# Ledger of designs, part 82: VHH binders against Flagellar brake protein YcgR (ycgR)

Target 1, 263 residues: Flagellar brake protein YcgR (ycgR), of Thauera aminoaromatica (c4kar8)
Amino acid sequence: MAELSTPSPASPAPLDGGRGDELEKFTLRGARQILQLLQDLITHRGLITAHTGGGHSFMTAVLKVDEERGRVVLDPSPDPQANRRALAAPRLTCVTQLDGIRIQFPLVGLGEGQDKGRPALFAPLPAEMLRLQRREFYRLQVPLAHELSCLLKAEDLARKPVEVSARVIDIGAGGVAVVVPTGAAEFVIGGTLPACRLALPDGEPIELDLEVRNLNRQTQRNGTEQLRVGLRFAALPRAADTRIQRYIFKTERALNAKARGGL
Short names: E, the ipSAE of ESMFold2; O, the ipSAE of OpenDDE; V2, 0.75 times the mean of E and O plus 0.25 times the DockQ between their complexes.

## First folded at step 7 (VHH)

Design F22 (from C60 with E105T; framework vhh_7n9e_1; at its last look DockQ between E and O 0.27; V2 from the best seeds 0.62)
Fold by ESMFold2, look of step 8:
Structure F22 (fold): chain B 263 residues (1-263), chain A 119 residues (1-119)
Amino acid sequence: as target 1 above (263 residues)
Amino acid sequence: DVQLVESGGGLVQAGGSLRLSCAASGFTFSSYAMYWGRQAPGKGREWVSGISSGGGSTAYASSVKGRFTISRDNAKNTLYLQMNNLKPEDTALYYCAKQDWESGTFPYWGQGTQVTVSS
């Protein structure tokens, strides 16, 4: 366990195009995931370094995604030679950072043209995007109505087993955060909780081992003390991982649909 | 002000034992989980062991499990680390640390006590 760390700034140099098993887990290939990540870059006005080869690059941005035509629209360089190098390159390697996470993707088949009377660069959507992070975590905020819970197998003051039913407040591929009343059990960072049970809506609860990573004390508005326990999945079978990812994906889609339906 | 003072380090032969102490002041000791960490020469700090505020739960790094025992005496505001079957790889500056409920981790460390294990 280390001190708190700060995400590093975006690297201007692309990673090697060869990918081993160390990078595969950070590679997005789902069409919906790629579209969402590109849209996030547009929304956050992400600055992109586009590498054309031969040590040359220029700054650009994704202006829009044309889903119907399956292409991305890029801001051209004010330097016409940079645009000519980009159009001549066999691929454009785009590197950027979003909220401390390095994003990298290739564009092939770059073309020049007009978009609604404005000069623009076009390319087919990338088939993959690399999303590197220091720690794999995306944490879905669990809607209160789902009442997602985790039965913790913990210890009391006398080191005797106790069971604590804890509400899950966020969930990701690597773990959950839960809340329990202060004093319900004894917790310590680095402690393991074997044979806990995570209740997901789609099937029987998942039995899994959890490791305590964070402990925060919080006071509710009514003065009640509670403990937020950050938990990592110690060993997660592939079937359990698939169910967790499915829950996250379906819940994100449902929340996004409600936001669109409200507008 | 939070103050953590480690003691009990020294030079020991491989296979020997030491007991480290950490005297705590400036906070309600019994309300906080406590930790031991270490830093070997030329390396980063690593977590070694932790104990819950009431002493009901303990945790150990795999490299020390079965050899080290963490304990606390809340009446004496003192944290302990019993180290048995010491190995040269255990040579390090040993720190105690206090849980920080606001950050959720343990950023506060003592000055450390040196443990040197000779072959």
Scores: ipSAE 0.666, ipTM 0.906, lowest interface PAE 1.1, mean pLDDT 83
Fold by OpenDDE, look of step 8:
Structure F22 (fold): chain B 263 residues (1-263), chain A 119 residues (1-119)
Amino acid sequence: as target 1 above (263 residues)
Amino acid sequence: DVQLVESGGGLVQAGGSLRLSCAASGFTFSSYAMYWGRQAPGKGREWVSGISSGGGSTAYASSVKGRFTISRDNAKNTLYLQMNNLKPEDTALYYCAKQDWESGTFPYWGQGTQVTVSS
């Protein structure tokens, strides 16, 4: 009668690198949320980089979520050595992207088996999944002194066309985050804002179409509420892309020089 | 606690129409954008439509654009989806979702209402 010692749930190791307080906002711990996100990965056939430690990784995908057994089914590597490393690893760190959002989650207790007669890897459902918008990893925080702005063409509560001058707080190759006064205009995720104007310091404003990707309410130190709007460049001319990239590069270089004591 | 209850689903023939409703409670409905999603058998959830807090801005997936209309009644705390010219590929569990303003995610959705479109 071998007492199957119930493996003590290993405390999920803190996800490396993010300031702890900000990461909590992006961490999904609800079982239903986790299941949904995993199902979304299946639907989109999202490729996952699975890190086994020691600088090794392999490409995989979620093939199935088994809710009844509380496990996820992964595609094994075509490399037997990678699979051995995965099985020997105390933790698998899975990284992927869905709709431009970085997703990271740990898997522990990896095993091998067969699913419908095909080799597969199995793991218990993750206890948490980190969902970070690309904005957080690749966007330049715009210095206040640059006074970047974006003229948004939107509608107000009365469905009247309005133009809102929004301050740009961050910028990347794929879009901008802006802040607007609460109630200045109505936004919806997935909505398109046509013929907006992004003002850069180096010339005339860039006309572009924007797609709303994220909406967040922020309370300022003074108690005033603002709306942060994450916007994707829906259609960006090549010349505009070049200008944006140049601005980002130049600004990053200047900030780095300043940080080194050179300015 | 946030509660969302979908209704109005059913069996309909191709080319038919349905109107879905979502009753919301546990939060200030008029302060939040609301969304419809759907999940077909064996598929993941997909976004269908969204509407701003005041109803002034709407968005649609390309697959439903021109056929579906999202609306809301803030006085009744109710979200609607008018579905016209339904197709077999529209067969899914339809659910309404609330955005979380802090995380920007959609942690809140109902149990859904089943829509089945026969050929």
Scores: ipSAE 0.815, ipTM 0.941, lowest interface PAE 0.6, mean pLDDT 87
Fold by ESMFold2-Fast, scan of step 7:
Structure F22 (fold): chain B 263 residues (1-263), chain A 119 residues (1-119)
Amino acid sequence: as target 1 above (263 residues)
Amino acid sequence: DVQLVESGGGLVQAGGSLRLSCAASGFTFSSYAMYWGRQAPGKGREWVSGISSGGGSTAYASSVKGRFTISRDNAKNTLYLQMNNLKPEDTALYYCAKQDWESGTFPYWGQGTQVTVSS
């Protein structure tokens, strides 16, 4: 399932292709659309994680689009081994994001050469690019003043049920990111947390089944380390979806109004 | 110098069983959640299963739940996947993967072990 196997928008990991029909509506196949998206990546200096298979990847960027030759020019890795793996790979899977929107595309037939006297990698233009414009990839950063929390139902080291009150740091149509103290409970990507309770400022807590999608260790400004847990809404009743969307809209509008009103 | 070496794949008939192993080195195995993923020919990578660092939490893709069991032996730095009641659609290269605390997922996958299920 595309949703089940989807990493966070910031994650470099490729999306699962097993649900190809689900991703079709987000797949760009028009030559002009592909060229425009690649140009946008150049303009915004988008960093790309290029996966060469076997868990290997390197960081690159689109340096230019050569429309006449139908090719993209990529920045090579400073690591010669990474470049050798890339050139030997039958296919690169490129993952990036632009303004929080996840972009993924294949490159086949990678070669090496020079651009303006500097080493470069090149490949034919991709025949398709995935651009996930889904609202579930948009994240509102939750203001600290709102004190949003989610009561998680998880398991400890001994597989005993525990309840963890977690602070919500961002929220979208598809899920939330929360922070918990290191060691509060055990989490694993793909794990289901049933009957958790999301507290929004207005109204009763929303009861939700959540799925763990990503796990990061973060160092806070004060030097403390916390576990950031990305959670997907496994099933969202329409009334709950409406309340979450209303909160996001209201908060975004208030933040934008405050920013525009200031000198 | 993280190394993950999968083994235990092979050819098996539908309804059969296989046990995969992943030998890990180059990191403190007991401090990381571990995962199994797979990739069928011409398809993208699919997450199959995961297990937390201490084994207190496990997770399975719906397609394998009830048939596959993930386990780990932290003393041996080894991850296992017991696969029962195998189906032709389970045919794939199976990969061991390590939790990456920085990226938030598991981009570091091993070389893979081939599982082929004949119908």
Scores: ipSAE 0.648, ipTM 0.904, lowest interface PAE 1.3, mean pLDDT 83
ESMFold2 (binder alone), look of step 8: mean pLDDT 84; pTM 0.840

Design F23 (from C60 with E105Q; framework vhh_7n9e_1; at its last look DockQ between E and O 0.26; V2 from the best seeds 0.00; counts 0 for: pae E 5.5 > 2)
Fold by ESMFold2, look of step 8:
Structure F23 (fold): chain B 263 residues (1-263), chain A 119 residues (1-119)
Amino acid sequence: as target 1 above (263 residues)
Amino acid sequence: DVQLVESGGGLVQAGGSLRLSCAASGFTFSSYAMYWGRQAPGKGREWVSGISSGGGSTAYASSVKGRFTISRDNAKNTLYLQMNNLKPEDTALYYCAKQDWESGQFPYWGQGTQVTVSS
């Protein structure tokens, strides 16, 4: 057979351009770590969104871990259709948050049953869990008054070099998000924009290479369309990193001072 | 509705070549950047390559850069992936994908075409 189908009978997960390679350092595979994290979700009554694919999901929770049988017990949905979709799906992608940390894990082999006389869903323990710390991915929302911009060296729709001055809307240790008018340039997720210039209030612009991580088309209230471009810093010198971190800290402190003065 | 149909996969010896095609329908193909992804045995889904709506900009995963070439023919609503110097680690089910502009996610992808590289 020349073509072998390997996809799960479940709806395939959407492609996440480039993000999968970055997530390995946040992936737990140790049995004790997984059990402890599941217990933390139980203790904190974490609400979980279980995705079955095709744009369908339902809300659930981990009710308990049955270590002796190697399985988790989930709260069924009050919507019978959601339960039927979950039982028909060979894979659930469970997403939740605990203390601002995003947690994601797959469940396969979901079954229906009873737990202490109550309807419940069961699955084998997940083999891995993703634990994304909020603080590692913090993004400061840039105040409009700061007018932070990033000069992007890209190509226009005719494949000619173009420089686009893009407003920075958020900034963090790993990158920025910017907005540009739709059609000002073409971007491809995974593409590299060399020799861009990030303008901070303190000194000369920072020269840096950026990698396109995500693209989102946004329509503003006045009908104007713009493109939100998520950009990763691709080899950030320590001096540049220090300047960025200092900007973030100073801005956060100034915003906190305004909150106190608003009493 | 949106349909993406991949073809051109098969069994090939290490060092060989294949050209994958993705026939697109149900949307204005020329208005969208298009992507190839793959899922290898024992691995999660992985981005492989992307190409701008007009074909002027391309991007590649490091594992395939220099060996794979993405292209498109907007008159035929078809996306291509030329795969040269294939390695056993390229064995995977290959999918083409279309971005959903409102969410920035990839909810649309095809059934896939299997590539198996023997060594």
Scores: ipSAE 0.178, ipTM 0.671, lowest interface PAE 5.5, mean pLDDT 79
Fold by ESMFold2-Fast, scan of step 7:
Structure F23 (fold): chain B 263 residues (1-263), chain A 119 residues (1-119)
Amino acid sequence: as target 1 above (263 residues)
Amino acid sequence: DVQLVESGGGLVQAGGSLRLSCAASGFTFSSYAMYWGRQAPGKGREWVSGISSGGGSTAYASSVKGRFTISRDNAKNTLYLQMNNLKPEDTALYYCAKQDWESGQFPYWGQGTQVTVSS
């Protein structure tokens, strides 16, 4: 149903709008692995945000896994209307976090009944579950004072090669988000921008291939539009990964120190 | 009001070819990246291909790269997908989609066009 994307780890928002193949390596499809992960959620009493569509969601938890009947048992919402929306929805998108790992899975065919004399919701076991490490979805908001930039190689509307110096607004282990003026170049989700150059402090720019994952238009206060481009690192060399991680951790430490030192 | 109408699907044997079309109306077609996606029976939607607003940049899912070609005619407000060397696993309902600048993704709008590939 929904396309997959790279969300913020703090956000309860579903994974949607990206290419499914980027998340294949994080997708569990083995029955035993799915059962074990669901059991881990039970053991750690993990709270789950269940999205029913239309901007609606409710808080639930896995109460148990019924292997023999091939289903999960969920804690119903104390709000009867939330339960009615859930039962009417063609699917639930369940989002949770376990030990810093973001977990997402669909549930289809939700029903209601009782478990040990108490109201419960039931659904068939999910055929797949996404298990994404927090580190891979952590995004450092780049301080404006750092003036981080990435030189993008793309094409303009006339199909002519163009180089665009883009301001980096966030950075993580898996990629960066940049902003460019609307109309500066052509982008398409899934497209590769080869030999781009990421400028980090303390060294030469890092040359790397970037893949477009997300494209948003943002309107600034002065009425001008800018394009926010979400970019994934492709085939990142170990030395480049080390430099990016070092920048992230140093910046986090500095920001944390400022926050603790403030009155 | 945005409208996307897919056509060109049908039944073909493995190794065959089909060309899909998507007629667009209700927006400035030349200002938007366009996409093809598909949904096979019992599976979720899968992105297949994308093309930038001017056609200078294209992208393909690994499963179709080298076999499918996306193109567009901005004067005719039409998106195309040329599908060559079709395989049974290409059997799906095919949808076209318009870039959504607010969400940053592309929702599929139409009824789609059915492609069935026999072995």
Scores: ipSAE 0.649, ipTM 0.899, lowest interface PAE 1.3, mean pLDDT 82
Fold by OpenDDE, look of step 8:
Structure F23 (fold): chain B 263 residues (1-263), chain A 119 residues (1-119)
Amino acid sequence: as target 1 above (263 residues)
Amino acid sequence: DVQLVESGGGLVQAGGSLRLSCAASGFTFSSYAMYWGRQAPGKGREWVSGISSGGGSTAYASSVKGRFTISRDNAKNTLYLQMNNLKPEDTALYYCAKQDWESGQFPYWGQGTQVTVSS
């Protein structure tokens, strides 16, 4: 009996099992498409996580696309060590998000120089860019000590507006997972929660619209039931996206440092 | 065992209306959000609409928003889909779905009811 993986109504139709063929559908190889996507990244000031290997990464951005020279200009890290690692790496794996779509592309042949008198990193244009429509955004497990919360605006069983303070358990470029007490509010997959507030440690809460993408009931060890709510960022201001990305990067760095015995 | 039985489908002309029903049994209906999906010929399953357990929150696919209305009667263990201003593109097998809270998946759906919209 083939377990008909019933597509979650919120999951795109089960893309048939050919993992390889699916990736090809999402891979841009056309020069014009690549250039356009890079330009879109510039226009949206999309933060990019650049992975240099060995568990190391730094934040960067595409500053410019030089079509004449066939190269991309990246913002260097403020950390000289990160830049050295980037330059020494045989391949840079760049990961970002645009309009809720994960974008991944390799850069090979990284060099350093100056662009308009400012330090910059240079690489040949990527040969391919992957646009993953699948919501498989990297999710950072939020340390309990950070006490991230999201104020959800929802309705109760009586259709009365309620505000629910939810603990954020994971966060990614595309959304958050939160936990709420069972019965605190009504949720439906595909539903929109407008004007929610995400609290980050670095400043004022971010106001954003959220879409419910997943609902799971979890029973704790103590027998208490909680509802895990997977939420997508429905509309994320650019400044908010930057803050979220910064938080994720900073937290990952700290966690990695700790794992290495450095903290 | 969870049972979902869809009904109310049929042949209708473009611009017409249908009301689908889904009779639920084998679980506490009022404790679960319920959903409608559809599958058009040669296409994958797509989400159409959802309603929260108490009926206070509803959601719709963009393609059906403003035309379809999801509702439920918890006392009757029945889910409804009022479909107005039907279009040929709405032709599909419509099925009712229940989420599994533990897995977050949708392993429960009925046999479906066929909706055919003629031009």
Scores: ipSAE 0.815, ipTM 0.939, lowest interface PAE 0.5, mean pLDDT 87
ESMFold2 (binder alone), look of step 8: mean pLDDT 83; pTM 0.834

Design F31 (from C60 with Y108L; framework vhh_7n9e_1; at its last look DockQ between E and O 0.38; V2 from the best seeds 0.00; counts 0 for: pae E 2.2 > 2)
Fold by ESMFold2-Fast, scan of step 7:
Structure F31 (fold): chain B 263 residues (1-263), chain A 119 residues (1-119)
Amino acid sequence: as target 1 above (263 residues)
Amino acid sequence: DVQLVESGGGLVQAGGSLRLSCAASGFTFSSYAMYWGRQAPGKGREWVSGISSGGGSTAYASSVKGRFTISRDNAKNTLYLQMNNLKPEDTALYYCAKQDWESGEFPLWGQGTQVTVSS
């Protein structure tokens, strides 16, 4: 009967439909592990999306962990309305990524004040943090020079079949993220796009089925609205899996060599 | 402020049908994909169905595919879920959700509408 009470802004949490059973296995509850992970987010300047409920969210970052006071210090939003929503929310769901690993944690009891003369948000340290350390969550950022594309088979606003050439922006063992113009086709989370064609260097396009896992809107500098589509590989054949992993491995090694002053 | 108000739940016998409605306000309904999720007692939240902003694309969890139909009326700012051939396993609190363009997901929020299937 508690679920039938008046709506609470504390109740919303991201729902991905496919990970429920495995989430508990990756939940960290040790104080030392939580402190270390928060410190890693500070060191890597991890940008965090904080969900305040009712479909509202804002961008933040962990600025500091105050172990003596048992609290985390967060960067406030430049939007005063977002900060007011956050302070009114009984719970924030914080989502970020560190080196391709998804990290999610709750914050309860948010307050505001100043840290060293600068506006800041404060919350007690989370009692738990989700850290998904799985091969399928690692994502290689695709170099623009590779011009990786995926031909998507989808439907338009009139439910007519369309083919959309999408630019691949990241790739992992479990899927790709692509960008398309906002009006190019209709997408919905959970939708299956059959017989899509992923173009990798050194060979024929890979034909595969893709499942939509997330949808983000972005506005580019030229004012063009882009849709970022996160896509999961469905029933990936072994040969395709091997070729994708080989591309990821080779590209990562080349990027690491270039970053260290090599090619 | 975003408001989603679910209705249409109730008690039905196995094999029966129900039609759920979600009345949306506080945002441009036609610009967002919409979703239905559910939570049974002692279980996590489960995605049930989704529909794109213009209705051109739909998706269903394997457990409900062929039995449930999602639809929307953008002129009325209303989302629907037609549930046929209901099973005891469909017993849950059903939630309407709006696409979140920033996170790329759909958080479930609100009191929901209770569906109880007996047999």
Scores: ipSAE 0.644, ipTM 0.900, lowest interface PAE 1.4, mean pLDDT 83
Fold by ESMFold2, look of step 8:
Structure F31 (fold): chain B 263 residues (1-263), chain A 119 residues (1-119)
Amino acid sequence: as target 1 above (263 residues)
Amino acid sequence: DVQLVESGGGLVQAGGSLRLSCAASGFTFSSYAMYWGRQAPGKGREWVSGISSGGGSTAYASSVKGRFTISRDNAKNTLYLQMNNLKPEDTALYYCAKQDWESGEFPLWGQGTQVTVSS
């Protein structure tokens, strides 16, 4: 189940809900990768929001990795209540950012102690770490003036083939969200739409296969019902990927220029 | 109240077939896409198959494609899963789910029906 929204920068709140299987692609489980990422956090002195549950969190940092004992050493909070909540929690969910990339990892079995004569918190190394590359998940809101469309090949309610011209409302490296009139075609999450055509302003339409990831019904301000369809690109050719990235880059530059001129 | 009641599970030998049913009530069944999922012991929930409101579009996980067939009878408010050429790896609790148009996902599952495939 794909989500169509861009995650907030370095948000203290963990990502959960409908992102389970989609997040597996970004999950690091190799011991060497985990150790290197933790070391990078130490080197960059990354501040970490540690969530203890019930809406509570505290700021911490990884002070070091004890490879011999398989443990990570954390900076305790100066607030004794925060430390008590952390030690009582069955899991800490740690959230941070490294060079604009969201990092998230669980710690279990937290204990207290001393490190070189200073109070510290200890936990076993995490078994997994999420490194969510935001550029891949970024979704540009398509300006209405661009009139981007995607021709979908689907079936109608009578099980007859139909072609539906769908307006593209957002676009990213991994897919698009489109809108169609309710009832124009039948969709199901997980369904594949072969040989669709994505029309970009800078050339000929791109032929590609799409997979349905999300389906929402919406009512527009004029009362018209429409279906928002989240679509993932399947097996995107490199040339098509380059054209999509170029469109996003040029549109971002143009929107930023208008924002500066609007001071 | 939305209710989804699965049935038709049981014990079968590898290579056998079963047909699962999901009786739906408390909503307009024909207005919703419907799904099957499963959960094997000690594993997370796995999406298995989906079918659109009118039955015009279907989808399957790669692990079951060609062996399982999803269908629906909107007059009987019932969702089906025909399971052929069953393998021990198909052993799981099987759940049905209803599309949630507001969230865009399908978070509501039935109670499940057990399928056990012996070798």
Scores: ipSAE 0.468, ipTM 0.839, lowest interface PAE 2.2, mean pLDDT 82
Fold by OpenDDE, look of step 8:
Structure F31 (fold): chain B 263 residues (1-263), chain A 119 residues (1-119)
Amino acid sequence: as target 1 above (263 residues)
Amino acid sequence: DVQLVESGGGLVQAGGSLRLSCAASGFTFSSYAMYWGRQAPGKGREWVSGISSGGGSTAYASSVKGRFTISRDNAKNTLYLQMNNLKPEDTALYYCAKQDWESGEFPLWGQGTQVTVSS
């Protein structure tokens, strides 16, 4: 009877289409690193979504790391049924964020007990933790007054080519985040947008290819929904890179000067 | 609850074809981009393909480009992956995933369907 190895819960597929090696760079396997990251989650009171399989999840938090016993202590769900599912699950997939970085780790061998007289869940320390940095590069928040825009060449629902003028909300050496009206174009993570045009204040727009890295729906204060699109520079000419870097540097300097009361 | 159920995997000879299906439930399927990933034995999970909510935009990993075709039927809440000219290196557990609009990623995967390509 070949033990059907229960499919390991959903590690987010590396977007970068790069070699299976790319996920490894985001995977922490060192005991010290894992302990530190768990401690950081405690310090920041990071809420964790724990997935028990079958589409079920509950909210938890790391309450304590017991290094001596090699275990993590979790806050149980207020729902007894969720706790039962967690205990019955062969694997718990924990997902959280710390400082804008997605963290995912498996817990195996979940048990229930008490910590200092309070109900708690216990599991052995994870063997690995995935830390997915959304941004490899520092990104400058673009001042609204600069009115940076990116002309996106995409397709609509009918697969017709469309051009969408998107406001740039942040920029870094590796890419931009833009906002577009919902329904303006169709996007998919991993998709390429060729021959886009990034408008900087200092001259002619930069033509570049962009890759969609993330997609977020945002509701504005007025109730209008917009799409935030994270875009990577797929092929950036050296001259364009220099211009982008110059813009970032100049803008940062100006913002810092203003913050110091100099402007 | 979000459910993704993959099917259509199996054993196939090199150069052969398979069509995978993913049945989606528990969410408005037509409002989400969908993705395929795979995990080979002893390797990490890798991205294979993606399709926008309306199907107007598609993406492929370089390793499968020109061989695989992603499609969707929003009326049937089903995602498809046509795999042609299969190679031994395509042997993996194939997963369907839903876009997460809050995180901007796709953390929710199905149980997967096994594809084995023999030489």
Scores: ipSAE 0.752, ipTM 0.920, lowest interface PAE 0.6, mean pLDDT 87
ESMFold2 (binder alone), look of step 8: mean pLDDT 82; pTM 0.815

